# Ledger of designs, part 2: VHH binders against Protein EARLY STARVATION 1, chloroplastic (ESV1)

Target 1, 368 residues: Protein EARLY STARVATION 1, chloroplastic (ESV1), of Arabidopsis thaliana (Mouse-ear cress) (f4i9g2)
Amino acid sequence: RSEKSEERRFDQKMSAHGAGIKTSSSAVPFASPKSRFLSKQEKFYPRCTPRLTGPQSRDTPPKRDTGIANEKDWGIDLLNENVNEAGTNEDGSSWFRESGHDLGDNGYRCRWSRMGGRSHDGSSEWTETWWEKSDWTGYKELGVEKSGKNSEGDSWWETWQEVLHQDEWSNLARIERSAQKQAKSGTENAGWYEKWWEKYDAKGWTEKGAHKYGRLNEQSWWEKWGEHYDGRGSVLKWTDKWAETELGTKWGDKWEEKFFSGIGSRQGETWHVSPNSDRWSRTWGEEHFGNGKVHKYGKSTTGESWDIVVDEETYYEAEPHYGWADVVGDSTQLLSIQPRERPPGVYPNLEFGPSPPPEPDLPPDQPQ

## First folded at step 3 (VHH; framework vhh_4orz_3)

Design c11 (from a35 with Y52W)
Fold by ESMFold2-Fast, scan of step 3:
Structure c11 (fold): chain B 368 residues (1-368), chain A 122 residues (1-122)
Amino acid sequence: as target 1 above (368 residues)
Amino acid sequence: EVQLVESGGGLVQAGGSLRLFCAASGFTFSSYAMAWLRQAPGKRREWVALIWSGGYTDYADSVKDRFTISRDNAKNTVSLQMNSLKPEDTAIYFCAAERYGSSWYPEEYDYWGQGTQVTVSS
């Protein structure tokens, strides 16, 4: 749903911008119609009722676009069971549940639980895998991967993880969150992909962003954004959103801002390409000198241009500094992970730690 | 005065790699978008890659997944990592500073370097 709100905001910005600049009517409207996510793709979490006292499938997937989930969403209770079972429900559907526990160097521990099922005729299947990891460096990780598919060719997958790291140099902890979701239709040229991440430390250093791509009703769209805060008053934000139709119309909006102590800049571009390759663009920028002067400039393909210095105070509000208590308040599940007991006289090896997770593969059906 | 000084060009075989550098001086580098453009023999200059002051990047379709643009605002430098080079990448490569952060108007870029020759042999 957060994704739907972002799509609405994008569409609204394009409509307002088109109204303001008095562009020629195109065969396809300059303003993008609102994007709609396929509700059927979100229904690929099939229900499974185990014949034995095994775990019940969740009847709806988590509707969050972040790596933060409550206890039910994280399946924490499943990690406390050491169960390997399989069975057939009364409706002919099959299910399985697996669990494992791996130990490694430097106190490494991984507990995981997996469950899944198939319909009686094999027309649909689903899997959920939950894990927790820890070691003696203070490293902790929670994660989940969920997926499903059906005989119509529809498929979806979702993964979330939350990681705690201890910074040896600053003796500070950092929390990293990431999520990826994808769904695609087997009967229509339709689907979507979303990747999202957040990284925070106790001094207010923050980095977050998202990459979203999708296709529905002869329209493809892309949305990317990022934010960076250094914890010292510097802020960087950018967004790049664009769409195209199978008829060849393309349009987009991108902007960036960078500020520190009232000094900074903003710049952006809104653009449109018609099916016959006629191009329109409007670019703008601001330079904020922190001395009561702002330089504003811009131009468009329709002949508009401006380059002016105005008397204006810069009142940019930076992201607030976060303390450790603000960060850990949302991570009760992560913090409840029980690391292996360290024997007396054994010290954590802070030079040994988990590598950053590999960057996920790009989806093959991403619109071009 | 404003200066953009390119380096790193040369002769390389198809499939090889080169890294181009551009050292900037005489303007507020951290406030400008930086770009690389190229001009092949007998052709017009074309835009290759763009990086905004905060690090947003954009690439021409012909070089996506092969070239990477980066910048170091503390050193006033921009660089272009060129991998999997093809004979059709042979061109003079120009560093440019761009006020609007746009790939649509390369003829209107504010500051230009002298160019560095890249030759890719088959």
Scores: ipSAE 0.012, ipTM 0.488, lowest interface PAE 8.8, mean pLDDT 71

Design c12 (from a35 with Y56W)
Fold by ESMFold2-Fast, scan of step 3:
Structure c12 (fold): chain B 368 residues (1-368), chain A 122 residues (1-122)
Amino acid sequence: as target 1 above (368 residues)
Amino acid sequence: EVQLVESGGGLVQAGGSLRLFCAASGFTFSSYAMAWLRQAPGKRREWVALIYSGGWTDYADSVKDRFTISRDNAKNTVSLQMNSLKPEDTAIYFCAAERYGSSWYPEEYDYWGQGTQVTVSS
């Protein structure tokens, strides 16, 4: 049972932290945790070729390498085709591929493509839908939705989109990106879900975040993080990760940091709650004054505490969480979207936001 | 204007069945995950069932094997078939739309209906 092993491992580490706090024969400052890159070892490449069963990741979201040139094989090419075809393979499996084009008011245009496959008995299937949207307000959107299931009952679903907005108030373009992924076991009460987003403008204002939830062997876990940059030197980062067993044991680790021009603070908590609601925690904090002095403080529920000021230069180097390229891969395709030709004398209606017509019809045989 | 309108609620005896409907308008229905949540008096809303844009479904443990969620993209409707109803299923049932879909974080849902009352008596 891996969850019992994970819980014991976590409890052991927390006990070691408690022991470490109690070993201070003089006040020793504790280092704050730093933000960490997610693993870039897992690779997932969009492909728009007819398939019956796609490769699937269990308990771990599929991710793309950051800025790798070999991610040039984008399924976006399907949007440039005029196809409506289907077939049956020698083994009785079926596949389809189709594309279309919808038009609406104010120059609205949606180019879309769909493809999918299914085993002869329907036990394995997959679908992909790609779309490109634009209108005369400067709105552009690129997106995909993929799903699949295998004969063991395992299933997965992934979507991502990127959107360009023209902000007339600030006279800036704003880009918003989001991705969502999930996988579910057909034989176990196990699965995971991840939502990731990124928003930024031309002045450097940035918001990034992710929420991840999962379940395996009667353990549920949550992982959330966020980053905010105001484009003027202010930085806010935070992470909150926690888990719970069906027996009522909970544990977690959270931290945040706020900095502006070498002045700021960091704080965090590692905590554990037993099934009878007994809580252990260790909290820590740092105040950085920008003058070579750092105030470090903390406490635990077992009575250990510290509150010291040390001579220490603040060395702030941002270690970002994973970004868009880690989730989907780098693309200039959003910016290359070509809006419909605007006839002479016809101007965009800027009084209303984009209001696209209904999405293209889904394939006749959607995953359950 | 985004609108979600629930119907099909009512009074039913324990062991009975009801089917709820939700009619959606004002957004691209086929691109949204659709969910059913319920709220008993004085309690927080709890998630019941979810159907993703691609048709995949998820259910809360308390209703698993008793409830079935389905959608009709041509009619912009989502429905919840409720079988083997219990008194503890008594609640106001809400239809909700979420562009992406998460059964674990319902407070992030984009659009909500006004709710329909379901009362199960024994």
Scores: ipSAE 0.005, ipTM 0.287, lowest interface PAE 10.4, mean pLDDT 69

Design c13 (from a35 with Y56F)
Fold by ESMFold2-Fast, scan of step 3:
Structure c13 (fold): chain B 368 residues (1-368), chain A 122 residues (1-122)
Amino acid sequence: as target 1 above (368 residues)
Amino acid sequence: EVQLVESGGGLVQAGGSLRLFCAASGFTFSSYAMAWLRQAPGKRREWVALIYSGGFTDYADSVKDRFTISRDNAKNTVSLQMNSLKPEDTAIYFCAAERYGSSWYPEEYDYWGQGTQVTVSS
């Protein structure tokens, strides 16, 4: 809609000129990625997408929820069940529950459990899979995946994973968490997809982000954001949102900020492309020198421009972030995964992308 | 070194079947979604099938009910079983890996194979 495009342009312009909002304020609230993720997925989840559960009986297996982070009640004991059973509920719907154990090269081991059901006519179905994986490189993974469809033709899929990687070249362990969800309508040209991730290392390096895509009728939209913290006070944040219509109209808004100890920059762009490919844009930026001066600049395709230096103090306060110790503490289930025993004389295959360059030869006579 | 190596392509008559394989190395295969995409002569690359790390599968409408994607995490392989082949299926087929893959996501895949030719004759 044109009203939405105009509103975004107005917001961008107002922030740059300071009407009603502090133009030099660096106080930025840290929105919870978890809360934003859940809100967005609920908003764009197609209506009437109930999972097939059958009658309230023991013939319908219990289900697990996919969260944004660790499922704290999710135990490895669930993956130790040895089951292979199926049945039919009183309403004619069917269910199954099975578990398996796959072994492979380099100590690969996967233990998994799967359960699901379908209506008597097959028009509705659901599946839930849980797994743990490991190998001799120090790799460990926990995951859960759910999918389903209903008699209206709606379909959905969601997953959550937590992975431990050993980085041989940096000699650093990293934990990655991710969640993905998508849903598609069977009766409308509508659907949405989102992915979210967190990565942490032992030195406090943190990377978080989300990528979202949705479609309703003839409009599509994308929303991306990322945050990076080096564990030493440097902060990088960015967002990029844009939309388009089947008629060829496109519009968007993007910005980024980088700060360390009150010194940094912010910059952004609001843009619009007509069906005839004519582009309008407005760019803005701020440079914060940490000395009571802020450089503000910008321009637009309509001829507007500014380049000024103002006397304003910069105060940047990042919300406290958890370090590796907190992440490892929350990853108890991941860390408790038992890898396969390695036979004597067998070496793990440690293929982690490109090999590092050969190290320079150190002289044998080099002093300690 | 990350590698994706396709095999199993060739010439087949309409109505026939082929099975494509992709061998992966240099990354944690079991944590990646794996996809097959194809590029027909003179056309843009088209997504064909996707299998997520948890085993869920998704297919393009043009191949639904004819193609089946599967993976073997123990051997770091993904396969595409192609049945009831049509001349329109003639293309170079690429294996691709994506950490958080989805047919709805507009970003590029992380890793790509070199491709294998599939030719379906009348």
Scores: ipSAE 0.012, ipTM 0.375, lowest interface PAE 8.6, mean pLDDT 69

Design c14 (from a35 with Y100W)
Fold by ESMFold2-Fast, scan of step 3:
Structure c14 (fold): chain B 368 residues (1-368), chain A 122 residues (1-122)
Amino acid sequence: as target 1 above (368 residues)
Amino acid sequence: EVQLVESGGGLVQAGGSLRLFCAASGFTFSSYAMAWLRQAPGKRREWVALIYSGGYTDYADSVKDRFTISRDNAKNTVSLQMNSLKPEDTAIYFCAAERWGSSWYPEEYDYWGQGTQVTVSS
């Protein structure tokens, strides 16, 4: 359910900065299908609470789920602390901090700060790395990665990144933001994974989405959604959620909507497949003509059907998406990254994009 | 044009070792999570190991402490060191890539290689 709350938060933010389309009708017109939808929706969000043990980091980074960042959200000041130290926490766990600057080909520069620890008995460990990267292609990156695991096979991992790209030939700037989390049990068939992203270009093209997967006991679930804005007022949004049990039952709900200036459509399907492969489905659609009338239609395998035109106003926000200036303003810390000075007569290597960054210090079991 | 090319597979005796390599081209390798998945005859594809762009590694319980995944961003390669091999490790091994990270769900990966055969005899 936390995953659903984060999705709602993101959708609300998108509506404030992008398209504001509202109708008096939603996806499910009848009470009994709506009740069934809620039951299926509940089963899409079982939480995994694996027996993960790990010490709390002294400098746990702030969590992100939308990609919009202020300086405080990134913990950027950690990159200005050139600290190498180690110690023992009050709970008996050990910790360390390291920092460095790596330089590479094509103007590559990475400033990083890493910290980590182990539980008092050494059975659990965690690592956290912050970085900023740049090179002479115009590439800039801010990131953080944290992870942990224990001797029982439980593990968790979390990251978020913000990246600026320059198209080598068009000089079109693109900003990409991503956040991910996962956890899994080593002793049970249980775990979950969540990925979220935002992408923008300087002409107002926008793509946002999330993928979520999980297992708990004998159930698996998948949730995906996306939003697309073309920079010219067109909006596309979609969601696809489904779940499956090891008993062979599957169920899901999916929908999409497309709008431009109060004219558009919505359509969706709620479906169920029994262990004997019998499929039930209910499909629905809305056509919005921008003239105070909405065509609503649908059908189910159980004989339910409708095809009606209703008097209903489609409300449309005047400015359907945010512009590049708004996106760039939220990326102040990323844009403040200072690349290495390029000597006169030296040209960036644009064939392979940015130079490959050297890895942070490798784990003990990795080749050096 | 994205390409992932696996190599290093072959026939080994139980208890032996193999090292698989995957050469990547056509995308910014250092920004992608890289993974190994395998498919045994008559079985479903399963995730084996992954390494994220930031260096975090994760392993399936069946291979933990026996397999080690690593990457070389300067050469655009990911490798899988397989030790203490068992007959149950016999499978076609696939290299796969995902931009921000991925999990045990095969459908999540953006790019795939064609696979390399690993056969472990008793």
Scores: ipSAE 0.006, ipTM 0.340, lowest interface PAE 9.0, mean pLDDT 69

Design c16 (from a35 with R99K)
Fold by ESMFold2-Fast, scan of step 3:
Structure c16 (fold): chain B 368 residues (1-368), chain A 122 residues (1-122)
Amino acid sequence: as target 1 above (368 residues)
Amino acid sequence: EVQLVESGGGLVQAGGSLRLFCAASGFTFSSYAMAWLRQAPGKRREWVALIYSGGYTDYADSVKDRFTISRDNAKNTVSLQMNSLKPEDTAIYFCAAEKYGSSWYPEEYDYWGQGTQVTVSS
């Protein structure tokens, strides 16, 4: 087939245009619907006895492909100081609530709350921990961790955190969010893991990304993407998705784009490897000169190739749809964290960095 | 500079126990997930146990109910208590650290120790 026909088989859409976390993950399906993990998600739902007097249960497994969320979506809610309660409900289920307050060097403060429960028959258990941290460097952290498991061996875990760093050298604030989610089946060869991150600074620098992995019986899949904006008109976006079967078949699709002021490039590869290690691939690229012309080229292992110049206006997004002003507006709980009062004449130890010292932290769950 | 140093390995009879230790330095230990992975002769590296920064633990099915992972953030140490050891547990055991805490894929860990040998005789 001709170069023109080959080029038309590739949707030349900027994945970067919609490379927002909540909408872009469902925008371009790469794997067969048969490889999806959706039908198995309900098997990770724990069997729970209703709570009557204890804290509200948060033992629902995390949703796949939901992306990173803000404070409101994670429902971080610290208990009052020095809570230490445990009990049993009328239905025989058990519950506990605990809170603590840790202090350390350089103004470190960690306020945390933890709660959990177990069904009357021991068939389900869950734990949830919330925390806020601060120190005198201007560091602030807000976080939550949730987990659960059942007697069938199903387990799930998720965490979310948001941090504020003060850049010592540029006098610039940076806000970072991250989330991790996983679920595993105890009865089937099935599970998934996702991690997400977003980083922003006041000059318009932005970095976002996600890594997702999953397995359902005979198939495993990986989805990765990243976005980088320098705040000065430069943008880099990329996606890499691939899957593998136990029979040794592998396939994937990857691309990247780099633009600055209407000039840039896009390139990608769609590839397939058979069980006998025969590799097929099709590579494509675009060079955008900013002059109303675009050079498009590509080739495949089966002998197709193309190299054409077309009249086309370049479109790219130099700034993210969600940036510094948005993240600040969505970080009201983080920004309201009150640091320990610093005595007159006491200065933050910047050699310690913006991070809390390793000694003061949340209590370990597994004492020896 | 990040360092992970394992200790506590050795030779033990089947049914016996060993406790492995990993001393960490050069990163904010309390904010990292810590894991133990092992590699038997001629086999691929596999994960064994993981403890997240918040204390959640996860174990491979082959070691569940026999091994216990724990951490001491005051000493920057993670340990693995291995009970009811079997000849199949013979391997080099590695300590690894990962900020994001992936428990499934060895290739996702940020930092690795050099390993400690565990040999279980029948």
Scores: ipSAE 0.011, ipTM 0.406, lowest interface PAE 8.8, mean pLDDT 73

Design c17 (from a35 with R99Y Y100R)
Fold by ESMFold2-Fast, scan of step 3:
Structure c17 (fold): chain B 368 residues (1-368), chain A 122 residues (1-122)
Amino acid sequence: as target 1 above (368 residues)
Amino acid sequence: EVQLVESGGGLVQAGGSLRLFCAASGFTFSSYAMAWLRQAPGKRREWVALIYSGGYTDYADSVKDRFTISRDNAKNTVSLQMNSLKPEDTAIYFCAAEYRGSSWYPEEYDYWGQGTQVTVSS
């Protein structure tokens, strides 16, 4: 539940301010290490997100106007329709679509398609641009940019891109994915922004991360996380979440864990800074030796400390944060991109080092 | 060896126009979001305009109807057309680059220029 996140922040503030509320004579000797499963739930904070106060949904872009323009939302299929056309719906809303096909050196090919619309009274507008790119080096790229705005000043924007390229030095295919989304309210001081990325190869090497930011009136919040897997059993995971108010109060919670074959460490900090710059913090850590012993240590600015070794079995199973399908949905089109036919005896122009990304022409700028 | 070099700043009267340029080198320009940020005397640095690698543009509310950002990937250049300038637009203007970019959080930018002064007289 999102309510648990609010309760944690509230408890932290009460501790830092010394409210005189004595709910327990002694805190738990050890900070509870964050479970890998809990890190995904920590993305649900009801406070500080515009979806709880504005017309925007944090997880969903604002809906487009109803009409024939929305009925012609072909999404990725726009790339297979090589037409330029425009029209006006019965409700007076307008729509257009454009397409292009660019060719370049070293087998470069870019196909792109753009669609957009405006309501009858000009009170809302939206655009959606799709593109795919390829060349003879094995490079493939699929991407989209979507945006919309209304007369109230609300706006939203979303992009995602996925790229396949070959690593000539290790003879591996690598996939890189990224997505960015944001929404802003025009009628209140509220908005949110999210950036997510991942890179992985056929051997299981993986890097993933996300940066999330939001504002609601006098409060701002930040959430960041990252994961690294080396494909050989090593894992690194971390999160860092913090918030502040216009009054200068700040608070946060961060942790990281590193494991390989049941041996590793976890550590974290929960902190609070009052408007007068007084800082409270509680730090904790664990070292797992893989031999049935765990070293647990920590301290707080309020005088707690511990440093002990306990008998405890370590079981670790890596569970990722939310994945690409949770961000953009399922697509197999990247792998289905058809490169230009290569003439006999012509080879890709490969630079010394990893295969370079092509320098393709970008799709035209979106209408404002 | 990454460089961002701003130019085009100067003194202009209120209601006038200026065009700022930023020349980039040392990175794959077409893969980066490019932005303009400004810092007025006695104020913190604020974001002004952003253009993503895919061409999407975003603007701060204070400049939305007056400024236009554009890029030329063949020349590794980003520019900012500033119209209907106000005394409140007086600031040092910085060019910045980020692999994915964020209009809301200047801390996310990887590379920064040295800045160019814009002064708007009343």
Scores: ipSAE 0.011, ipTM 0.407, lowest interface PAE 9.4, mean pLDDT 69

Design c18 (from a35 with G101S S102G)
Fold by ESMFold2-Fast, scan of step 3:
Structure c18 (fold): chain B 368 residues (1-368), chain A 122 residues (1-122)
Amino acid sequence: as target 1 above (368 residues)
Amino acid sequence: EVQLVESGGGLVQAGGSLRLFCAASGFTFSSYAMAWLRQAPGKRREWVALIYSGGYTDYADSVKDRFTISRDNAKNTVSLQMNSLKPEDTAIYFCAAERYSGSWYPEEYDYWGQGTQVTVSS
């Protein structure tokens, strides 16, 4: 009993608030939406009118002000408490809540809070860990990680984090945000994985993206998209979707667009591989001159091709209004992290490039 | 410079044990999920074991209850304890790191080692 087309909601209640712990859900409806919502032939073999334009719709990532952001905000206050407590509920399930503070090299500091529960027989369990990290390089991180399993053998994992680091090459601050979810069935050959990220720098460089993967029995698929903005008016957007059936049929659709000041291009490929490995592919593209003319071209592996120029206004979304000041405003908790005091005459050890220095790990999570 | 260096591979008899090590440098090790993947002769690279930054572990069904992954963030190392080895475990074993959390999908890994050969004789 799993849900074939729905995303899992990882809602949970903390028994640390004084009530008995509700165990993690009985069933895991964790199938992400499949990339196979299309009429198989109509999508991959264009209808009588050739498709010359139009990128595919991309997946929308979770909003920061939705459940993920609210969950982070509620839990982050737990880092201000020193706790180590555990108990047993009336139904025989157990819970715990603990906190710690780890120090390491180059000013590394990690404050963390963890809570979890386990059913009476240990067949179901869940954990939730919140942390903040910093060091003397200006590195700061806020995060949450949630995981669980049930008696059916289903398991899931979810995270959210924000990171501030210095880009030594550009000597600029960068902020990254990410969220990830994954789940797998213990009773079916089924599972899914998705991640979402946003990256920003002080000069207006922006990268956003998502990667999704799924399996249901012998069927598998991926969906990926990304967006890049260079802070100078250049934009790059792309998607790539692929699926394989139990019959050994594979198909995919991908597209990319690049624009700067109304001038740019779009291109894409729809492809299909039959069970006997025969490949069909159709590529299309547009070249936008910014002068009311668009060059459109396309070809297929079966020999179809065309190359035409049409009168058409160019439309694209060049850049979002969400900029560095908005990122800083939304990252007040991250920016308020207090780094460990540095002794006089000691200087931070800076890595080349954007990678922060090594730091100690969070303690292993044991839901007792 | 990012490096992942595997060690501990070798030849072992069926039913034996082996421990692999991976030394990491050049990134914030404790923030990365670390994994072991393997590639047997003539086969695609497959995921074997995963340890998340918080210590949660996950295993492929073929190695569950036989292999144990662990990490030591003070030393920037990840280890794979392999027990009850079978001839089918013969492969090149790779250490890999994934920035955001970890993945069952090899193509999601940001950093890779060169691999270490494990040969299990019957």
Scores: ipSAE 0.015, ipTM 0.485, lowest interface PAE 6.5, mean pLDDT 72

Design c19 (from a35 with S102T S103D)
Fold by ESMFold2-Fast, scan of step 3:
Structure c19 (fold): chain B 368 residues (1-368), chain A 122 residues (1-122)
Amino acid sequence: as target 1 above (368 residues)
Amino acid sequence: EVQLVESGGGLVQAGGSLRLFCAASGFTFSSYAMAWLRQAPGKRREWVALIYSGGYTDYADSVKDRFTISRDNAKNTVSLQMNSLKPEDTAIYFCAAERYGTDWYPEEYDYWGQGTQVTVSS
């Protein structure tokens, strides 16, 4: 018990330094899928309700897509403090803070701050690193990584970063944001993993997505979604959620929609696979012609089907709620990074640094 | 052109040591998580070690306390120091890069090397 009390005090101190979640009690995405699939499906109605455009309500994006370090930015402020110190707490645990400044080729510069702690008996530890990076290609990066473990064998890890790619010669600019979190149990077969990303370019191209995975003993589940806007009126949105058991039962729900200038389609599938590989599914689709008529169709493995054309106006959002102007406005910290002064007559090596930019949309017959 | 080039593999006696290197080019190395994965004959590819851009490291239980992953952002290299090698460590070792990093899903990695053979004799 005294060891458990020490662990609780250690965790309370870790919270003050931004320690991540140790384990997840994340629910299976489909709380009652067996009930839904074991019972006969409800009778088909002659008119089906169209799926709303956008991500499913159960797939909420992280709030970090609106700005960098806005909720937990104490660590990024430490980059402005050159602190190197270590100590021992009253409970016998130890802690440290250190900072550094690394220089490399092509103007590479990294400023970083790291802090961490360890319990008196060494059974628990945590670390947190914050950094900013830049080089002469116009590259800028902000990031954080947090990790830890406890005496029960639980472990956790979290990171996020924001990156600017800029190429003055090609006149391209792109901002990318990403975050990842995971936690694993040391005493049970359980854990979860989550990643999300946002990418924006100056031409209006936008890509967002998230992948979430989890396991609790004999069950595993996946939740994925993506959104793509080409900046020219095309939109693609999709969601795919599914789960499985070690006994071979699987079930899921997925959909996608594609629209351009009021014309497009939606389609989806709800499915179940039994341990003996018997598959049940219900598929549906919509074709939107942009003329006040919508073709709706679908079928199930139990023999239900429909194929109708209805009078219905198509409503969709062709532009993202959050775009290039918004991301630039929310990236003040990233944009304020000061790169190393480039000596007169020294030119940046543009092939050294950035990920390939998105290909420009060139009209037919334009010289390449 | 994005490239990951592994080196340092070879034949070693049980209990010996090897250091693997991976040279990266064509992308912003310092922003990527770097990993080592291995594939033994007739088995699926498995994750071995991971190092993120900020320096967090993680290891598979089978290699923990024997292997050490490290990176040099100035030289765009990642290395794997392998100590106390066992015959069951025999595999082709692959260097991989992933912007978002994961040890659960090898299929999520953006870039892969061609691999380097490590053979541990009994």
Scores: ipSAE 0.012, ipTM 0.446, lowest interface PAE 8.3, mean pLDDT 71

